# Ledger of designs, part 16: VHH binders against Uncharacterized AAA family ATPase y4kL

Target 1, 330 residues: Uncharacterized AAA family ATPase y4kL, of Sinorhizobium fredii (p55530)
Amino acid sequence: MARGELMKKLLASYGRDEDFRAVAEQIIDEEEKKNNRVLARTLRKTLEAGPQRTQSAPKALAPLIPFPEAAADFVERIEPEHNRNDIVLSAANVRVLLGLVKEFRRADEIRQHGLKVRSKMLFCGPPGCGKTLCAEIFAAELGLPLFRVKLDRLISSYLGETATNIRKTFEFARKQPCVLFFDEFDALARTRDDSGEHNELRRVVNSLLLFIDNMQPKGFLIAATNLDRSLDAAIWRRFDEVLWFDRPEAAMIGRFLKLKFKNVPVAFDPARNSAALEGYSFAEIERVCTQAIKAMIIERRKQVQERDFNRALQDEARRRAGQARLAPMI
Below, E stands for the ipSAE of ESMFold2; O stands for the ipSAE of OpenDDE; V2 stands for 0.75 times the mean of E and O plus 0.25 times the DockQ between their complexes.

## First folded at step 8 (VHH)

Design s28 (framework vhh_7uia_1; at its last look DockQ between E and O 0.01; V2 from the best seeds 0.00; counts 0 for: pae O 16.3 > 2, off the site)
Fold by ESMFold2, look of step 9:
Structure s28 (fold): chain B 330 residues (1-330), chain A 119 residues (1-119)
Amino acid sequence: as target 1 above (330 residues)
Amino acid sequence: QLQLVETGGGLVKPGGSLRLSCVVSGFTFSSYDMAWVRQAPGKELEWVSSISGYGGSTYYEDSVKGRFTISTDNAKNTLYLQMSSLKPEDTAVYYCAAGYSRDSEYDYWGQGTQVTVSS
């Protein structure tokens, strides 16, 4: 049965649970016959998730105009939870982001002069230093949807299917203004630089880089990587801008501490601890703040005491020491 | 990019009061600090007061403590400097400044507003 006819039958079955389920099973069976097993498994899970079959109130399914694009299984829409007041960025990064926004807002005028608009960004830095949060806030402040690429669904054991999935993902992104986000891009980049052990995965990585190179987004493409400044020049070449998300220095730590305690009563100046936290990621510093606040709550105090913060800091230092012992070369 | 416009300067007698306003407009991706910085005729820039975008903490140069009050109205995106007990040595051009860096190194500056304390 033609894909369009199945969709018509599915819509016609609205409010008739037996008919709906029968058509849904037929759609799932067709996708299994096409060897689209990731999609078929997803559809089965969705079909089985509903606890009540006849709800007329809003469900997980929104009305479709148009029906979902073929790439919808390979991306996850990230709903904004944060705004510009929730992040500490370096002045250098803010300047780059503002420049990109100015180009985006005048993109048609720039193109009329035969010039290209910058649209591909690489976020570099250690984990927990704000790359994902920055991408979220950037997309939200531009009013663009943010789509994170699902690597586990994009890459499959069938190389031809993987290339098709990549193509569908990029066609989805090309059709609309959006921010397409590749988290943990270094996992892909590392396979390119490995020995000959991963020939098939190397071909996938090279194909992905080609799609990135040939893409002209209507919004932005952002890749985030933990690789340091020694990244392969061929990778750098594919991006219009690079933003560095280093571990914060003392001044940025002070601002971050003030931010984390802004709505919490404190008995001390948290910014006085900035020097002790050099070398920590923002995520690690946030954990120290969170644990100190939890200690206040658990002990039923009306404000966070310096001893709560110092204990949390000591615990985080112990955790870091343990993590270093697990590393082979350090 | 933040844009800052100061108003509220003028001529005032010693012991008088003025309120400076700085309207902030434009786009940014991070929290920022705000400050008032002044320059007396023939002198270098002098930091007066600042307010943190990371919790609202306020800071004052020693000679203005107890006389000046920095505040914000987030609904109007406006920074204020309430100046009381003004002295002739407070005569200066007052600048509104904003930044993501240390107090003395601000990225954005207004055009300034003249405050003159005479007789």
Scores: ipSAE 0.000, ipTM 0.393, lowest interface PAE 11.0, mean pLDDT 77
Fold by ESMFold2-Fast, scan of step 8:
Structure s28 (fold): chain B 330 residues (1-330), chain A 119 residues (1-119)
Amino acid sequence: as target 1 above (330 residues)
Amino acid sequence: QLQLVETGGGLVKPGGSLRLSCVVSGFTFSSYDMAWVRQAPGKELEWVSSISGYGGSTYYEDSVKGRFTISTDNAKNTLYLQMSSLKPEDTAVYYCAAGYSRDSEYDYWGQGTQVTVSS
């Protein structure tokens, strides 16, 4: 094809990534045919580098070793849909997570020196404060598959079983780099403290703790619990790191509100409401934001008004009061 | 992404008082040791005061001990430095800093706020 025609097609493909790439490859191939290797190489490098301001999708992962069918009732694979720009974290948690990323990338060198790589984390804090989202984003950042374990279902499935049988079930996680995420780890803490009432459950719990102790993952094992600083020391000592996910402070709330309204026109400064949201979890704040946006849509407005936000906040406050009456010890 | 923003600087007369504030975003104080570090014109950075994120223990440079008070308001995510009995030697740009050490190895720094003590 004539070069002028290809250039016209390239310009016409502006904003259409697949068409743009196809035409760009035709131009590169024509330069190769003209024995212009330096230009062809430079153009190919530029095309393959992609946009520097956007994160490219991770390269195709090696084939996954699936979990056994018997585990399908309590293990699921989670596809990451979020990145580091979708979460607000404490600086202490960011530092720990970055340190773990660095050790993971240098794991073979660390192990060659006879040293252990940190691979086991416990996420602690009240519900709705970003524990599960953090695990998802951490796995995505490393390009690792995330397997979520529903701990209550696992415990029920392994009544009468041994640590050896639990090990066999999770052998898939040992044989490949992945993140194995135990959700609602509170179930272990409560059962461990229940002396004599459920001896069979205690045996399953002890078998799982033994499995955690002896597992050497190629990636990471993360457990998440709604308990904060009241945890049994015997449980958290099994982990290399303990990360605390507290309810957000006013400045973190302001950043979260800015994040939630980044693509939605607002007629007010949401950050001015940060103080009114102190004591709320990220999940509760997200509900307020979502309800305010829905009110805008229902009323056919082009902007979220402060009254929409204040009404949503009042509704969430009433919901919290109602929840406290139904479950005052939560 | 972690941001520290200082305010409260200005011109004060010797013997006067001034309160500096540092608004913290992206983390909580219990996660870090927080500090005030100053730099006088033509001088090196000088650590002034720090507060532990764990337990709230406070530390001061000898020249400011008894005159300056470091404190936090966790509800406002704000670090304060209450300065009293100010001297011309206290003239400096004051920086808010965060890290895991009381020493000058802080990982996050604010842009600074100017304090001038002059008659």
Scores: ipSAE 0.000, ipTM 0.101, lowest interface PAE 20.2, mean pLDDT 76
Fold by OpenDDE, look of step 9:
Structure s28 (fold): chain B 330 residues (1-330), chain A 119 residues (1-119)
Amino acid sequence: as target 1 above (330 residues)
Amino acid sequence: QLQLVETGGGLVKPGGSLRLSCVVSGFTFSSYDMAWVRQAPGKELEWVSSISGYGGSTYYEDSVKGRFTISTDNAKNTLYLQMSSLKPEDTAVYYCAAGYSRDSEYDYWGQGTQVTVSS
């Protein structure tokens, strides 16, 4: 049966659970016949996750490598939600990242020549400039699982257990090819410079840095920092590559705006506003876009108007000004 | 893009042997765990065997233990499943899969190869 016909049947079966399930199963079967096995499985899982039928969960395929429970408190797996089309990067970063991917794919050959593979990366840049998103997409591109280290939990743990917890985290990462991601790494680095009252915390940070130095991941270690000035030269030397995530230039902003309005009807060219958004982070720009779209929805209009965008921008500017007032004079 | 291509399937008599191959492109074995999964007619996908990319540890479904052997040749970028003492119940489409530990998911799949065990 043609895919379109099945889709019609599926939609027509809405509200009829048994019929819906039957049609869904048929769609899944058709995808299987087309050798779209990944999609078929995903659809099946989605169907099963629905509230209804306790049908005997297909025998879960045996896990490849069991997730070590011991590290579960400090390591979180992040499922990819984005792809390469969801991010705007500088030409420099694209070049570096593509190079890293190529190197990773040829890692064994490189090692056979007695050379080291780049595996430790430092992401530097202001908040909201796409560091975390880039890490996610990078991991997805490589087909590697992404694990975020919960630094707050590591630090909050009894100081006596912190070293052990750090060890467990790194041991976990060593057991499989993965991307280990340390977000807000600057928070740890700041503690290193703080005088005598936090000796134990300093020890913990030093221990962590030591593990980073000694670790040879089969995948990647990525540390993200919002403040490059907070990192001493010693920290920089520990990383094989540094990527800078600066606030986007007008050209990048234009691309980003096109991306955000790609599936939204607009009565203006969003890219014309690129210059006005210079100095803003991607996150801030996204907020402007989202608010403009919301205005369209709220007013039940068919298209986003330029006035919606301008108003959203004004609101964002106001917010930014307010935040600047509250920012502790570091 | 990562590609998995299975070969080696065919018709075999009960008690016979067959060797499946899966050629891998786009990644190294050290980057992924590899697995064989099979689907018999009218049945769900069934995990058969896996090999760790990190340590080379091998795992088998109980029904195939002692009969099947999973292995890799890194030089050829090929995953193998040596099947011996084949039974009619082993009849299925065999898929090569690659991925990491996920809740019943593999990241990459081959097109599959048909194995038929019949007298």
Scores: ipSAE 0.000, ipTM 0.196, lowest interface PAE 16.3, mean pLDDT 83
ESMFold2 (binder alone), look of step 9: mean pLDDT 83; pTM 0.852

Design s29 (framework vhh_7uia_1)
Fold by ESMFold2-Fast, scan of step 8:
Structure s29 (fold): chain B 330 residues (1-330), chain A 119 residues (1-119)
Amino acid sequence: as target 1 above (330 residues)
Amino acid sequence: QLQLVETGGGLVKPGGSLRLSCVVSGFTFSSYDMAWVRQAPGKELEWVSSISGYGGSTYYEDSVKGRFTISTDNAKNTLYLQMSSLKPEDTAVYYCAAGYSRGSEYDYWGQGTQVTVSS
């Protein structure tokens, strides 16, 4: 049968598992008839293995929460693509996050006793160490929608505005449970130190900080900043919890490598390379793993070899050296 | 097996200079924030200066700004504190500390080096 005809049948089987399977079997049979026996066997194994490789489809979405049209320029809803098994966290961070989940689930009982529920978090650490991913997974675990605030656009939109106007824009977060996530927060912290020349920008920053102080979210407010001793201590004291996202130590690297190679055959023990990756961020380690897997595919091998990994690591080390040359000197 | 060893302390006259050194073993600066913390006789621990392992950003307590300079030599795994225009109020035991940016919280400490500023 022509491919168009098979595609029509596949689409017509939408929502009918038995019909879908029948059409899939027909496609496999047609490939067998075309002497594509290897492809036919691969397709049959994929069909029989179930949705193991189809799990890129996200879970049911959290409730849709409307926010003001004026906020559309700098607030976006993030749909969760990851779960708890996709992140490696320190034991200290796991303990804090689990405590916050428990308090949230029992928030009404805690409030009935006249006690406050922890709702404001500051995520600190170098880029690529899982701050944004953690906020996404945290929101998903709670079943709450995640709203990311683009701070550069917020600043631009609120030049000349007041804390009252900022509060009005984020009133939706106070009325309905959600996670409000401010990334790149250290940009605002640096602006706060500006001496008089950009008076209007400083006013917007101070208004945002005042908003954070006075906000009572039904869910959570999370701010993320790069690790920096220049960060004003007054800023992190505004939060109920401060979580550090450091570059991973050897044990965490080993767990992360195991996670990244979970469904990919490897001819070596990835954990033996944990020491070589000390000082690298999770994002850098992920790039090494991804490049090693791509090398396997390109060279048409069945397993990632240690040489694929070592070449990827050398390439990432060269990338880091190049970034150091291009980065501003400090 | 992480160890911090401070050297360079001593007796100095007001207006003088000293350079403190902290040799680190068991890790590199890129994995931790490094700090100098001092304790004067009969007083609590006072944070003096920090340098970020991430970006090399430096931060100073207001009373030492312009007088003290924190720096690292990553090849030697060594932290420095260059102290100038020393005052009697700077008399303290100076500790090298390593940890994460949690205010004055640090996970690892050296044994300290005594700095005495006396006329």
Scores: ipSAE 0.000, ipTM 0.119, lowest interface PAE 18.7, mean pLDDT 75

Design s30 (framework vhh_7uia_1)
Fold by ESMFold2-Fast, scan of step 8:
Parts: C-alpha cells; sequence; structure tokens
Structure s30 (fold): chain B 330 residues (1-330), chain A 119 residues (1-119)
C-alpha cells in the first residue's frame, strides 16, 4: 500500500485496538520490505511497548517466609500504593534502576559465569525528594515484597548484639526474593565517629554495617539517608550503587506538575509555574498541588484555577519561611 | 507537531570526527531527558549517551567515554553529540531520543542519521 493510505487507515483505527495493531503491523512490514530494517525494528519495539497503563501497581507477592517475632517491633511489610507513573526520577537514576532490573531478571545466568549481581543500593538526598517512594515503586515493578526496617527500634532491640545475631534476624530476607529497606541510615553514619555517650549505639551500628557487607540478598537491600555529598566514602563502598535524590530543577518540576494534574482539569498551564517552585522538594510541591485540588473540590468547581495554585504556593512559602526562621534560632 | 530531527551524519575515515545535531520542536527542551541511541547493522539498539533535564548530568557508554561528548543548547532547543577518534565499530544509525523518567523509556524518537566509519 501507499504510505498515505496506510496512515489514513491507522488514524481511522484509533480507539479500535485490534484494527490499530493490524494496521501498525502492516506499516512495519512495508518498511521491512523496503529494506528500512532499522526503522521497522524501532517501530516494532515501540508497538510492543504498548499503551501506557494507568492500573494500580501489581501487588507484591505475599512472603512465604515470615520475619521472626523478635523482628516484629522493627520490621513491617509495606503495601505498594503507587506505580512508575506516580514518580518523576532523573535520567541517571532511571538508567541505574533499569540496569538493576535487567541484572535481576538474568541473575542465574550472571551467577553461572561466576559474576556478582548488583543488589545493594544507597539512596541519598534531602527529605521529601522521593527516596521511600522510589523504593516502593521499584519493589512493586519487580513484584517483590517490601520490608521496611525501623532503625530506632532496631537499635533499641539490638544494643549489645553481634553481627551474627542481627544476621539471624534478617535470614528471612536472604532466603526469599524481597526488598529490605533501611530508612534514616544517616543516624548510623553519624554515630560511626567517636561519641562517648553512644558507645553501645556505635557497636550496634558497626554490627549492622558488617551485616550489610556480608548480606547476599536474593532481591535487594536499600538504605536511605538524608545526607548529601558529605557522606563518608567508607559507607558508599558497602553498596553496589549510590543514587542521588536532589531537590528538582525546573525541568523536573514541570514534569511533576504535569503528573500531579494529569487527571484533574486545570484552567492554566501548571508547568509555567516551575520557576516559582525552584528550591522546593517534591513533597513540598505535592502539598501545593494537593491544596489547590482541595480548594477546587471544596468550592465545588470543575477546574483548578490559577488563583487556587497561587494561594497554595503562598501558603507553602509561608510555611517554609517559618521553618527556616526557627532552624537557626534553636 | 512534537519532532526530533537529526543531522550531521555521513562518511568519515577512522580517527575522524563528526558532530551530530538534534533539533527539538513542540516542547520545552529542558523538560525531557535526552539521549543518543545507535543501531549497528544486524544488531539491537545500543544506548550511547544521555543528558538529564534534571541538573544537566551526562552519562556515556564505556566504549565511547573520552571520545564522545553530549551537550545541549537550550536556547536553540538543540542536542549535540561531538564524536572524535571514530572507529569502524562506531558505524551505525544514530537516533535522538527524548522521554519522561516516569515512563522508564523514551517516548519520542528521531528518524536517525547514518554514520559510516570506513577507510
Amino acid sequence: as target 1 above (330 residues)
Amino acid sequence: QLQLVETGGGLVKPGGSLRLSCVVSGFTFSSYDMAWVRQAPGKELEWVSSISGYGGSTYYEDSVKGRFTISTDNAKNTLYLQMSSLKPEDTAVYYCAAGYSRDYEYDYWGQGTQVTVSS
């Protein structure tokens, strides 16, 4: 067929999935017959990727091996509430995470060649920049259960314990594919230095770090810290990958605003407000968006007005100013 | 009218240099992560280099590191790939790609530009 005729058929098949696919395959076949193999291959990969899914993330598999009762006070299973369409990540972080997914799916073949599979990640950056959300979505995409470790309770429970006892407690994570997530890891990093009043805490910290060094998970171990580039290099070396979750720049803010308003009618272009939100964390930006949407709902309007957004931004800016003023005075 | 248009490909001798350009239209350039992806004859697509819309961080495949440089001119909505010390194994169709991180894949692709390194 002529190219224009096929394109007309493709447009006419919009909304008819089977017809659309059939016409798309005809176009791909015609390119292959014309010896445009590179284009035909690119089109096939695009078609096979399929339409964007808005369904909830797949439920994580129920764990076959439960964590021991001794761990019940500081380990909890997190149910995924989000999927990849709910997060904005840097290209650098996406590349690393996709590489880890590929290695995980080919783990047996990699290990057969005597090579190690990357399984340990450190998430670094200020609070509210997507570290916990990323761990949740990563686990959900792989269909793995996510176990969050409450470090304050772990420390309290394991004062005076050895790395061997800590390892025994987390044996459930080694024996099954899962994501083991340690939050607030910066507390452990800070106590690595000499603190006379926290000698027992330092021992627990050293035992946990030794556990991390010797852990060979079937899935992944993720630690998250609020430390920026000031993190000790000795801690980085314990992890296969270090991912940085910085405050978003204008481009990322624009994408995030489009994401937050994708299912909500708006009377303005939210992305044009990206510059006004520079320096804000994703959590702060989400609060602005949420408050603007709530204003629409409360006032029974069908669209978010720019004034709703501007008011929410002013309220968030006031909140930030209050927190910043209190920080240096305390 | 969202489009990516590559130019700058051609025939070059081993050790030579080429600069590929990708003109982006229909969107705010800095809102997308941009990449160069190549396909050698008879092989799968291979990622070459990317630059993030977040912080402008650059990344390179090991085989091109030190020889290729990715850069942007946001005012001109143009992505560049400066290639030096070209080798026969660099022969491929080079594609410009753009996407949102939430999709984990590139949403928009150019038609490609042919680079042939041959003596």
Scores: ipSAE 0.000, ipTM 0.130, lowest interface PAE 16.7, mean pLDDT 76

Design s31 (framework vhh_7uia_1)
Fold by ESMFold2-Fast, scan of step 8:
Structure s31 (fold): chain B 330 residues (1-330), chain A 120 residues (1-120)
Amino acid sequence: as target 1 above (330 residues)
Amino acid sequence: QLQLVETGGGLVKPGGSLRLSCVVSGFTFSSYDMAWVRQAPGKELEWVSSISGYGGSTYYEDSVKGRFTISTDNAKNTLYLQMSSLKPEDTAVYYCAAGYSRDLPEYDYWGQGTQVTVSS
């Protein structure tokens, strides 16, 4: 069918913004011809209002080198869906990241003076505090493709493999400027009761650390872990920078609440609830906001009321208490 | 020596369109992030839109998303802001800025600004 062909063209336009837009325009035009005017207008508005992160993308860029099929279980190309307005960062983290951007943009000049460019970062902190989102936005700001590696899956897939085989798998990342993001890096620090598999896990861990040591990225290598001071000091020393993603302070919470309610009418000042949310992660705060908005929709109200927010907060507090009680006891 | 010159501002009715231009001289355009920053009467500076010098990635303040389009012509060293569906709230002095950061205090170079007034 013609629809199937247009859908195939849409998928084939992956990574080509001009081609994607051309196919999207064809789909909209076909809906107009079928007298689906409401749908055609909705699709056009969506296309025009969508995230405009690469509208002026350079045309003379080298083609993207894909990762090998053997790595498909643990490597994923992430398309940026967020920008700097979707994240709230500490002033300390902003300063470090801006320094890295400046150094990267002057990399050739720095290298001509015989100096190293900082390219390896470790993101540390509790879950839901923006580590993965930060890596995505950082890659987008630099115009670099982002490849996410699920470290737990990598370790399982490469039991018995050598540093040479791991290096071969990631050769695609060395041949092009990119951000290589190792998610769930705390898998390296997991201990198990099975001593036989312990030796193989140690071997894979050592191979990966050797890979990190010898990696000379044209862009960046970022690892993210939920660990803090419990992480082996030998691991920290392999990175040029260590960035801490703590639970947000009241000022950061206030800004985040304003972002989450930007396009939703509210009958109260969300920022006045910042103090009540101290100690919560960004993910927890987002759940509170989402539940409050859903309550407005379900009850067919025109505005989020403070009672919707307070109920959502109570539910999140109950969930948090339940998770603490169910945490494994040592 | 290094100079950013804005043009294209003016008076326009609500729902109208304007195209702002910023001619850059004295440096390589693609080496910097370029941005449009506005200041409404009696308000603080507000970032509107930016484009990365590398990769050409574009970003927008939510209130202008879908209405404004930022673009560059590297051969002409010119930054553009195409503004459509203008609202009275868009009334401001619009500045062209260049640097390695999109954070307002960190831009290294600023133009003199061009006034945009949206009024019935």
Scores: ipSAE 0.000, ipTM 0.174, lowest interface PAE 17.7, mean pLDDT 76

